# Ledger of designs, part 36: VHH binders against c3ng28

Target 1, 373 residues: c3ng28
Amino acid sequence: MLIIIRPSGEIALKSPRSRRNFEHTLANNIRSVIKEGKIWRSQGVLFLEVNDNNKNIEELSKVFGIASFSPVMSIKSYNNNLEDIINKAKEVFAEIVKGKIFSVRAKRIGSHNFTSLDVQRKVGEALYPFSRGVNLENPEVEVFIEIRNDVAYFYYKIIKGPRGLPVGVAGKTVVLFSGGIDSPVATWMMMKRGSIPVILNFNLGGSVHRKFVLEELSVLRKWSGGHKLKLFIVNGTDVLIKLSQIEKRNRVVMLKRVMYKVAERLCDKANAKSITTGESLSQVSSQTMTNLYVTEYGIKYPIFRPLIGFDKEEIVELARKIGTYEYSIKLPEYCAISTKARTSVELDEVLKDEENLNIDYEKVLENSEVIEI
Below, E stands for the ipSAE of ESMFold2; O stands for the ipSAE of OpenDDE; V2 stands for 0.75 times the mean of E and O plus 0.25 times the DockQ between their complexes.

## First folded at step 10 (VHH; framework vhh_7mjh_2)

Design t2 (at its last look DockQ between E and O 0.42; V2 from the best seeds 0.00; counts 0 for: pae E 2.8 > 2)
Fold by OpenDDE, look of step 10:
Parts: sequence; C-alpha cells; structure tokens
Structure t2 (fold): chain B 373 residues (1-373), chain A 119 residues (1-119)
Amino acid sequence: as target 1 above (373 residues)
Amino acid sequence: EVQLVESGGGLVQPGGSLRLSCAASGFTFSRYYMSWVRQAPGKGLEWIGRIYTSGDTDYNPSLKSLVTISRDNSKNTLYLQMNSLRAEDTATYYCARWGRYLSDLFDIWGQGTTVTVSS
C-alpha cells in the first residue's frame, strides 16, 4: 500500500532550509516507527510504501509533524492521458460514490495538457452515472485525484494526523514526571512541539509508583517519533527524610524546588535547555502564582508549563486521548505530592531552608536509576 | 502521650538475622503509615521502608532484598525483619510515624534501637 503523508502546515511556513530539515526529521521519525516501510520525500509531501495498512495507520496517527495522510492508488499517466485518469477514477471511485452525492477534487503539480478543473469535470461526468448526484459544497462523499508530474494518485480517505512538529527538531527538555494525570500530558505536548523529553521522576511511592510511571512512558513512547525515552528515577524518600527537618508548611514547596534543582543538573548532563512540568495554575496549593515563583527562583533554564492555563477536565480529556489516563488514575494517592501546602511561601524563608538543608543535587541525580525506554 | 518505642537491637554476627519491634501508643496505630529509618555512625539518615494502613509496603531499593516490614494492628506494633546482615548494617534503627501528607512526615520518632553487626 502507498500512503501520501502531508506534513504539518507549520512546516511549510518555515524557510526552505528549515523546512527541509523538518521534513527530513519527519521522514526519519516515520522510518523509525514504521520499520518495514519505504519512505521518500517529493514536492512537499512524503510517500510511504507499506505492506500492512491497519497497523501503520495507527502508528502514523501518533507521529507528530503529520497533518494528514491518505492511502492511495496510483497510476503512471503516460503521455498525460486524461482518459487513463478517468478510467482509473471509475475503477477506484465507482463503488465509493455509488448511490451517493459526491464531489471530485483534483490537484495537479507539474506540466500537463489539462487543468485540475478539467480533471474534476471529466471525472465527475464519468462518475455521475454511478451516483445520486453532484454537490460541490455539501457532498456525502468526496473523492480526490492528485496528479504529480507523471503519476496520478487516487484517494477518498483523509486521516488526520496529530500535527505539531517532528520530535527532535526543538531539542531536549527535562520533564518533571510525577506519574499523575498532568505530567504525561505535559510531556506529550512538548513532544508535539518537537522536543525530546528526558524524564525525571522522584519516586515517592515505591514499586507501585515505578510500575505506573513505566506504563505511562510506554504509552508516550508511541508518540515519540521513534526516539527513545531516557528515564531518571530518583529515590524520593531520601529527599523526604531531609525535608522532615524543615517547617511543615514549607515542605511541599521545598520538594518542588529540590526537583527543579535536580532537573537543572540533569539539563546540564543531558544537554537539555529547558525544564517541563505538568503544573496548572492554582490547581493545587503548591501551584499558586507565588509558589511557582518561589520554586523556580534562580533556576537558569526556562521552565515550560504547557498546562498552566488548562483546567482539570481539559487535561483529563487529553490524557484519555493520549492513552495515559487509565494508568494515571491507578497511581495511589500517596504517590502524589500533597495538596496541603501553604498557598504562599516566602522566598527568603525557602532560601534559608534550602541553605540549611544543603542538599547535594548532583549526588541525588548520580544516585538515580537510569532506564531507557 | 504519643510514643514509639523500638526494641530488639543488639549484637549480631555477619549473615545473621534480627527482628526489631516498635511499640506504638497514644494514637490510633492502624490509621497511620509507619516507617523504619536508620542512621549509621557518622552518616545521615537512611530510609529503610514504610508500611501503609493497607499493609502494603515500600522499601529502599538498596535494602529491599534484606528487609521486611510488617505490622500488627492488634498489638500496635511495627516490625522490621532483617536478614543476611552485614557490617554496613550497623546503625541505630528508628521507627517513625509517617503521615499521609508531607506536613505530617515523620512527625513522631522512637528513641531508636542500636544494631551492631560484627564478627
């Protein structure tokens, strides 16, 4: 089977050099995901030849940078023979338009002795006897002919891709990954913008926590464009023991700050230029404007919070779409960061506590378990 | 008065086993997570593991194979079974109440019981 793949519209808006790079990355990602296929670029689209259609459709539906794709039939239009196109259209579309109101859309790239309009009209005329009629504005079925140089492509299915940018084009981001509902979604959103996530998890729930985090990441791996996910699991309980030495009201915020500090170290190590979190504004007490300010104070990398403006229902919907929701909801409640935090912690107090704790963030990271998924 | 009292520590040979106990009083034991922590001479606190109200347990990955935490709610007692003890396991062992939230983390500690592993 042959599939035409249309890159995201955003890619087309790039400079020629950038566009080529993005398209190359997209092609490489698709090659990584579709192991048994042949892919090539031509005139702004990608072609993919595969043997198994159903599996590949599902896989392609999760490759960022794809606007849409269509299974196609094709013929070589020898000598620009419109009659051959019409005959093939009848063969391919007669059953599709049978008893239905239909329309024909034609696109052509290259030099031909006919116009796209000619194709639409002639093919429309040829298909009309099989149909219930033609309506250009509101058809029941739309069939498509795309002529690219000496090849004509026929399709009637347009499958939407996830759009976004190819994973890898934007560099690496360290994700504070809790295993809850939010952090997987945030990760997904960053991948959609072309980032490779480096996962940093503070294990606060032991083996069960680890299990579900890995499950979630297995789901996200399907969206990573073939890129492997590197996971760093920090023993969170060691950090918690230290936090027991500071004021109760500051512990949650301090934990977050420790996470950012460790993430900062990981950025250095992994050559990541940002930190990503699943934080949403005022979703919990630790995520107030003030607490966010305090937690990230002094962090040298930008902190991305793709969910900052999302409500919980929206995030849940995305989690369902992504496929992580089912795992996230199974995560025990005790694995989550406490919601009983002071809504406004003073910066000076936190900095003083931080100084007193004197946590070796490098060592914390060094002692982490490293997994590649 | 809320209190935790550890017992069972002592001298043990390498390769030996030891079971520590922690008696809780002054609170509803069954409603709290409990934890074991140890501190070796000259070292910081090290988390050993915890047990939930459900009886489920989490362990420090470095110690998981060597320790088992259990509880008897009818006796208000927390246990730590340690096997195949090594010299490195020499420490003062503490039981601590683990609240559900970070604000209640290790809010109550025992006095500790000392374990010495030596030939």
Scores: ipSAE 0.414, ipTM 0.764, lowest interface PAE 1.2, mean pLDDT 93
Fold by ESMFold2, look of step 10:
Structure t2 (fold): chain B 373 residues (1-373), chain A 119 residues (1-119)
Amino acid sequence: as target 1 above (373 residues)
Amino acid sequence: EVQLVESGGGLVQPGGSLRLSCAASGFTFSRYYMSWVRQAPGKGLEWIGRIYTSGDTDYNPSLKSLVTISRDNSKNTLYLQMNSLRAEDTATYYCARWGRYLSDLFDIWGQGTTVTVSS
């Protein structure tokens, strides 16, 4: 089976050199996900020759950088004979339009002795006897003919892809991955922009927490374009013990600052250029604009918060679509970064507490468990 | 009344072993994470380890090979097994309950049981 793969429109707007790079990365990612087959680029699209396998189709629908794809039939010698195109269209489409209202759409790339309208009219005339009629605005079935130089392609299915940019074109980001509902969605959104996530998890819930974090990453791995996901698991209990030395109202922000500081060191180690969190403005009291400012104060890498403007219901809807929601809701309740109490903090007080705690952030990272998914 | 009562301390020769118990009452023991913490004479508190409701454990890296924490939820009892005891393990050993939220780290403490490691 031959498949035309249409890159995201965003890629088409790039300079020719940049577009070739992005398309090359997309092709590599598809190759990593689809094990058997031939992949090549041609004039703004990719072609994939594979076995007919529903699993391969499902996997393609999760490759960032794909706007859509279509299984096609083709004929090579059409260039001298529009009649060959018409005859092939009848072979491919007759059963599909049988008893139905239909339309024909044609597109041409290259130089031809006929127009796209000529193709639409003649194919429509040839298919009409099988059908219940034509409706160009609201057909029951729409059939497509795409003529590229001396080859004509015939399809009637357009399967949507996830769009975005190919994973790998935008460098690495360290994700503070709590395993709740929000951080898997934030990870997904950064992959959609072409970034490779490096996962940093503070485990405060033991083996049950670890289990469901791994399940969530297994789901996200299906969206990574074949890139392995590197996970750093920090045992957070020792940090919690140190937090008993500071005022209760400062503990949530201070724990988050520890996470940011460890993430900063991981950026250095992994050659990542940013830190990503699942934080949303004002969703909880620790995520007010003032508290977020204090949390990130003095961090040298950009902090990306792809969910900053999302409400809870929007995030949950995405989590269900991605497939991580069912695991996120099973995380154990523990001494977490969230609290019922309002946490309004002062920068100078938090910085003094941090000085007094004297945490060795590099050592915290060195003691992490490292897993590739 | 919420209460934690440690027992099993005493005098032990170097290289010996001890098993400490902590009897819990007045709360649903099986729903709380628990810890052992110790205080050597003239020193500050030293965290030993944490046991989760699942029975998983994590330990102070300095003590990991020397201790085992366990729990019996049916008896509302927390245990600390210590082996290969050294003079520096002489301390008062406390049982502590983790609070549900970060603001309530160790919210309930026992009165402690004293372990003395001496020839």
Scores: ipSAE 0.389, ipTM 0.750, lowest interface PAE 2.8, mean pLDDT 88
ESMFold2 (binder alone), look of step 10: mean pLDDT 87; pTM 0.877

Design t3 (at its last look DockQ between E and O 0.80; V2 from the best seeds 0.00; counts 0 for: pae E 3.6 > 2)
Fold by ESMFold2, look of step 10:
Structure t3 (fold): chain B 373 residues (1-373), chain A 119 residues (1-119)
Amino acid sequence: as target 1 above (373 residues)
Amino acid sequence: EVQLVESGGGLVQPGGSLRLSCAASGFTFSRYYMSWVRQAPGKGLEWIGRIYTSGDTDYNPSLKSLVTISRDNSKNTLYLQMNSLRAEDTATYYCARWGRYFSDAFDIWGQGTTVTVSS
């Protein structure tokens, strides 16, 4: 089986050097996901040939950088003879258009002694006797012919891909991954922009917390373009003991600052240039404008919040699409970060408390459990 | 008044065992997670483990094979069983209460009971 794979339009519009890099990464990611077969690039598309009719095309639907893909039939015509194209179109499409209103769409790349309109008209004429008629605006079935130099490709299925950029083209980001509904969605959104997530989890709920985080990452692994996901699990309870020394109302923001500071060190270790969180503005009291300002104060890496403008229902919708929602809702409440915080903590008070706690952020990271998924 | 009172500390020889108790009063014990924490002389606090309302436990990985936490909700009592004790286990041992969320962890502490491991 031969499949034509169309890169996202964003890739097609890049400079020649950047486009080559992005298409090469996309091809490598497809090779990693589709274990057996040949893949090659030709004039703005990728072709995937799988010898034993491997039906893992479902996996292609989760490779970022793909706009769409189609299983194709093909011929190599001598001198690009229209009659050869018409005859093959009848063979491939007659049963597809039988008893139906149809349309023919054709496109050409290269030099030919006919136009795309010639192809559409002549193929339409040849298929019309099998059909119930033609309607270019609202057909029941569309059939497609793509003529590339001396090869014609025939398809009638266009399967949507997830678009975006190939995972790997945009460097690494450290994701603060709690395992609730929001952090898996934020991770997915960063992968869609070509970033490789490095997962940092503060374990607050013991083995049960660990279990559901691992299950969620197994789902996200299906979207990673074949890149393994590296997980760092730090003991969040050790941090909580230290936080018992400060005023309870400041502990939520302080814990988040500790998470950011440890994430900063992981950025250094993993050569990541950003930190990502699943925070949404005003969703909870710890995520007010003032509290987000305080939590990130003094952090040297950009903090990306891909969900900052999302409401909870929008996040849930994405979580269901991604496949992580069913695991996120099983996370026990004792793994949750409290919503009972000041709506506006005092920066100077938090900074003073942090200085007095004297947390060794490097040591917290060094004591992590490291898992590759 | 909410109180936690530890007992059962004392002198133990290396390799020995000891069981600590924590008597709780002034709150509905069965509704709260509970924890043990220790502090060796001149050192910081070290978390030992946590027991949930279900009776399930999780432990500091460094201590996991040496300790067992249990609770008897009918007696409002938390227990710490320690085995194969070493000199470095010499510490003051505290019980502490947990709320439902991480921000409510360690909200009430006992006064502690001292364990000395020495021949």
Scores: ipSAE 0.316, ipTM 0.715, lowest interface PAE 3.6, mean pLDDT 88
Fold by OpenDDE, look of step 10:
Structure t3 (fold): chain B 373 residues (1-373), chain A 119 residues (1-119)
Amino acid sequence: as target 1 above (373 residues)
Amino acid sequence: EVQLVESGGGLVQPGGSLRLSCAASGFTFSRYYMSWVRQAPGKGLEWIGRIYTSGDTDYNPSLKSLVTISRDNSKNTLYLQMNSLRAEDTATYYCARWGRYFSDAFDIWGQGTTVTVSS
């Protein structure tokens, strides 16, 4: 089967050099995901030849940078022979338009002795006897002919891709990954913008927490454009033992700050230029404007919070779409950071506590378990 | 008064076993996660393991094969069974209560019981 793949519209808006790079990355990602296929670029689209259609459709639906794709039939039309195109259209579309109100859309790239309108009209005329009629504005079925130089492509299915940018084009981001509903979604959103996530997890719940985090990452791996996911698991309990030395009311915010500090170290190590979190504004006490300010104070990397403006229902919907929701909800509640944090911890107090704790963030990271998925 | 009291420490030979106990009072023991932590001379605190209200357990991977944590809610008692003890296991062992949430960390500690492993 041959599939035409249309890159995201955002890619087309790039400079020629950038566009080429993005398209190359997209092609490489698709090659990584579809291992048994042949892929090539031509005139702003990608072509993919595969043997197994159903599996590949599902896989392509999760490759960022794809706007849409279509299984196609094709013929080589020698000498700009419109009759061949019409005949093939009859063969391919007669059953599709049978008893239905239909329309024909044609596009051509290259030099031809006919126009797209000619193709639409002639093919429409040829298909009309099989149909219930033609309506250009509100058809029951739409059939498509795309002529690229001497090859005509016929399709009637347009499958939407996830759009976004190819994973890898934007560099690496360290994700604070809790295993809840939010962090997988945030990760997904960053991948959609072309970032490779480096996962940092503070394990607070032991083996169960680890299990579900891995499950969620297995789901996200399907969206990573073939990129492997590196996971760093920090023993959160060790950190909590240290935090027991400060006032209880400040521990949640301090824990988050420790996470940012460790993430900062990981950025240095992994050559990541940002930190990503699943935080949403005022979703919990630790995520107030003030607490967010305090927690990230002094962090040298930008902190991305793709969910900052999302409500819980929206996030849940995305999680369902992504496929992580089913795992996230199984995570025991005790694995979550407490919601009973102060709504506004003072910066000076936190900095003083931080100084007193004197946590070696490098060592914390060094002692982490590293897994590649 | 909320209190934890460890017992069972002492001198043991290498390869020996020891069972520590922690008696809880002043709170509903069954509603709290409990943990064992130890501190070797000159070293920092090391987490040993945790037991949940369900009875499930998590252990430090480095110690998992050597320790078993259990609880008897009817007796308000936490236990730490240690086997195949080594000199490196010499430490003061503490039981600690977790807060309602993990982020609360350890809110109550015992006085500790000392274990010395020596030939």
Scores: ipSAE 0.361, ipTM 0.726, lowest interface PAE 1.8, mean pLDDT 92
ESMFold2 (binder alone), look of step 10: mean pLDDT 88; pTM 0.881

Design t4 (at its last look DockQ between E and O 0.03; V2 from the best seeds 0.00; counts 0 for: pae O 7.7 > 2, placed apart)
Fold by ESMFold2, look of step 10:
Structure t4 (fold): chain B 373 residues (1-373), chain A 119 residues (1-119)
Amino acid sequence: as target 1 above (373 residues)
Amino acid sequence: EVQLVESGGGLVQPGGSLRLSCAASGFTFSRYYMSWVRQAPGKGLEWIGRIYTSGDTDYNPSLKSLVTISRDNSKNTLYLQMNSLRAEDTATYYCARWGRYLPDAFDIWGQGTTVTVSS
């Protein structure tokens, strides 16, 4: 089977050098995901020759950087011979348009002695006897002919890809990955922008917590364009013991500051230039404008919050689409960070407590378990 | 009244072994995760390990080879086995119950039992 793969529109609009780099990365990612197929670039699209099966279609649907793709039939149109194109169109499309109102769309790349309109009209005439008629505005079925130089491609399916940028073009981000509903969605959104996530998990629930985090990452791995996902698991219990020394209502913000500080150290170690969280503004009391300001105060790396403007229902919808929701809802309550916090903590109190606790963030990171997914 | 009472502390020679016990009362012991925590003289609290309701355990990586935590739900008792003890293991050892919700993860503590490692 031959498949035409259309890169995301934003890739097509880049400078020639950037476009070539992004298309090269996309091709490499497809090669890593599909494995035993031949892929090549041609004038703004990719072609993939691979064995027919539904698994390959499913895998392509999860490769960031793909706007759409279509299985095609093809014929070489020597000397721009329209009759060969018309005959092949009948072979491919007669059963597709049978008893239906249809339209024909054609486009061309290269020099030809006919127009796209010529193709549409002649093929439409040839298919009309099989059909119930033509309607250019509201057809029941559309069939497509794409002529590239001396080859004509015929298709009637356009399968949507996830769009975005190829994973690998935008550097690394450290993701604070709790395993709840939000952090897997935030990870997915950063991959959609071409970033490679480095996962940092504070294990607060032992082997059960670890199990569901790993299952969620296995799902996300299907979206990574063949890039492995590095997971750092920190045992958060020693931190929690130290936090027991401060006022209870400030502990959630302080715990998050510890997580950010450890993430900062991981950015240095992994050559990542940002920290990503699944936080959404005002969703819970620990995520008010004031508390987010205090949480990130003094952190050297930009904090990306791809879900900052999303409500809970929107996040859940994405989590279901991605496939992580079913695992996230199984996370036991005792593993979760409490949503109860003072709605406006005091920066000076938090900084004073932080100084007194004197947590060794490097040691916390060094004691992590490291897993590659 | 919820109580945790540690016992088994004392003086031990370097390289020796010691087993601590923690008797629990006033709550359904089998339904709670439990932990051991220690505090060396002049130092902060240090987590040793946690045991789940299933009996599975996880440990502070720096202490993993030296300790074993176990529980006997029929006796409402938590145990800490320590081997190859060193002078730096001199500390007060606490039994702690894992709370149901963060951030109050260690909601009940025992009064501690003192272990002194000296020649």
Scores: ipSAE 0.070, ipTM 0.535, lowest interface PAE 6.1, mean pLDDT 87
Fold by OpenDDE, look of step 10:
Structure t4 (fold): chain B 373 residues (1-373), chain A 119 residues (1-119)
Amino acid sequence: as target 1 above (373 residues)
Amino acid sequence: EVQLVESGGGLVQPGGSLRLSCAASGFTFSRYYMSWVRQAPGKGLEWIGRIYTSGDTDYNPSLKSLVTISRDNSKNTLYLQMNSLRAEDTATYYCARWGRYLPDAFDIWGQGTTVTVSS
């Protein structure tokens, strides 16, 4: 089976050099995901030859950088003879348009002695006797002929890809990964923008927490364009013990700040240039504008919060789409370490607490469990 | 100069009560956690409790029922109320800035005030 893969529109807008790099990365990602396939680039699209397997469709549907793809029904080499294309169209599409209102769409790349409109009209005329009629505005079925140089490709299915950019083109980001609903979605969104996530988890729930985090990451791995996911698991309990030294109402915010500080160290080690969180504005007490300001204060890397403007329902919908929701809902909210959490913590107070705690963030990271998925 | 000065110590009978004070100067008292610590003769330092900037308190579980820590930020003063005193409570009592985990959690100490519980 041959599949035509169309890169995201964003890629097409890039400079020629950047476009080539992005397309190359996309091709490599697809190779990593579909190991048995043959892939090559040609004139702005990718061709993928695979065995007839629905599995490949599912896999391609999760490769960022793909706008859409089409399984090709037939391929016809022609000697610049439109009649050959028409005859093949009749053969391939007669059953598809049978008893239906249809339309023909044609695209040409290269030099030809006919136009796309010519192809549409002539093929339309040829298919008309098999159909219930033609409607260009609202057809029941649309058939496609793509002519690239001396080869015509016939298809009728256009499957939407996830769009975005190929994973890897934007570098690495350290993700604060809690295992809740939000952090997997945030991770997914960053991958969609071409970033490779480096996962940092503070385990606050023990073996159960670890289990579900790994399950979620296994789901996300299907979206990573073949890139392996590196996971750092910090013993969150040890951190909480240290936090017992400060005021209860400040512990939640301080925990977040500790997480950012450790993430900052991880960025240095992993050559990541940003930190990503699943935070949404005012979703919880620790995610007020003031608390976000305080927790982030002094962190040298940009902190991305792709969900900052999303409501809970939207995030849940995305989680369902991604496939992480069923695992995330089984985890309790471990960040609720104090019932007296403040909605607004003073920066000076937090800085003093931080100084008093004197946590060795490097050591915290060094003591983490490292897993590759 | 940063300084803590304890007062209120003395001789008390078993079952009696005593209130200690700690006057702070040289720093913004209201912005700091404060602790009480004691040292009995021949024994190590024992943490009694701490009061946060919010007024919340943490206590040594062994002493929780016997002590109450409070603060008056307007007077820059820390207080330790002790009730039902026992002979075992005989010690020098210190106020300290910050603190919970001895000995490194404290950065400033008072000179101490001695409490003697005896019949």
Scores: ipSAE 0.017, ipTM 0.282, lowest interface PAE 7.7, mean pLDDT 92
ESMFold2 (binder alone), look of step 10: mean pLDDT 88; pTM 0.883

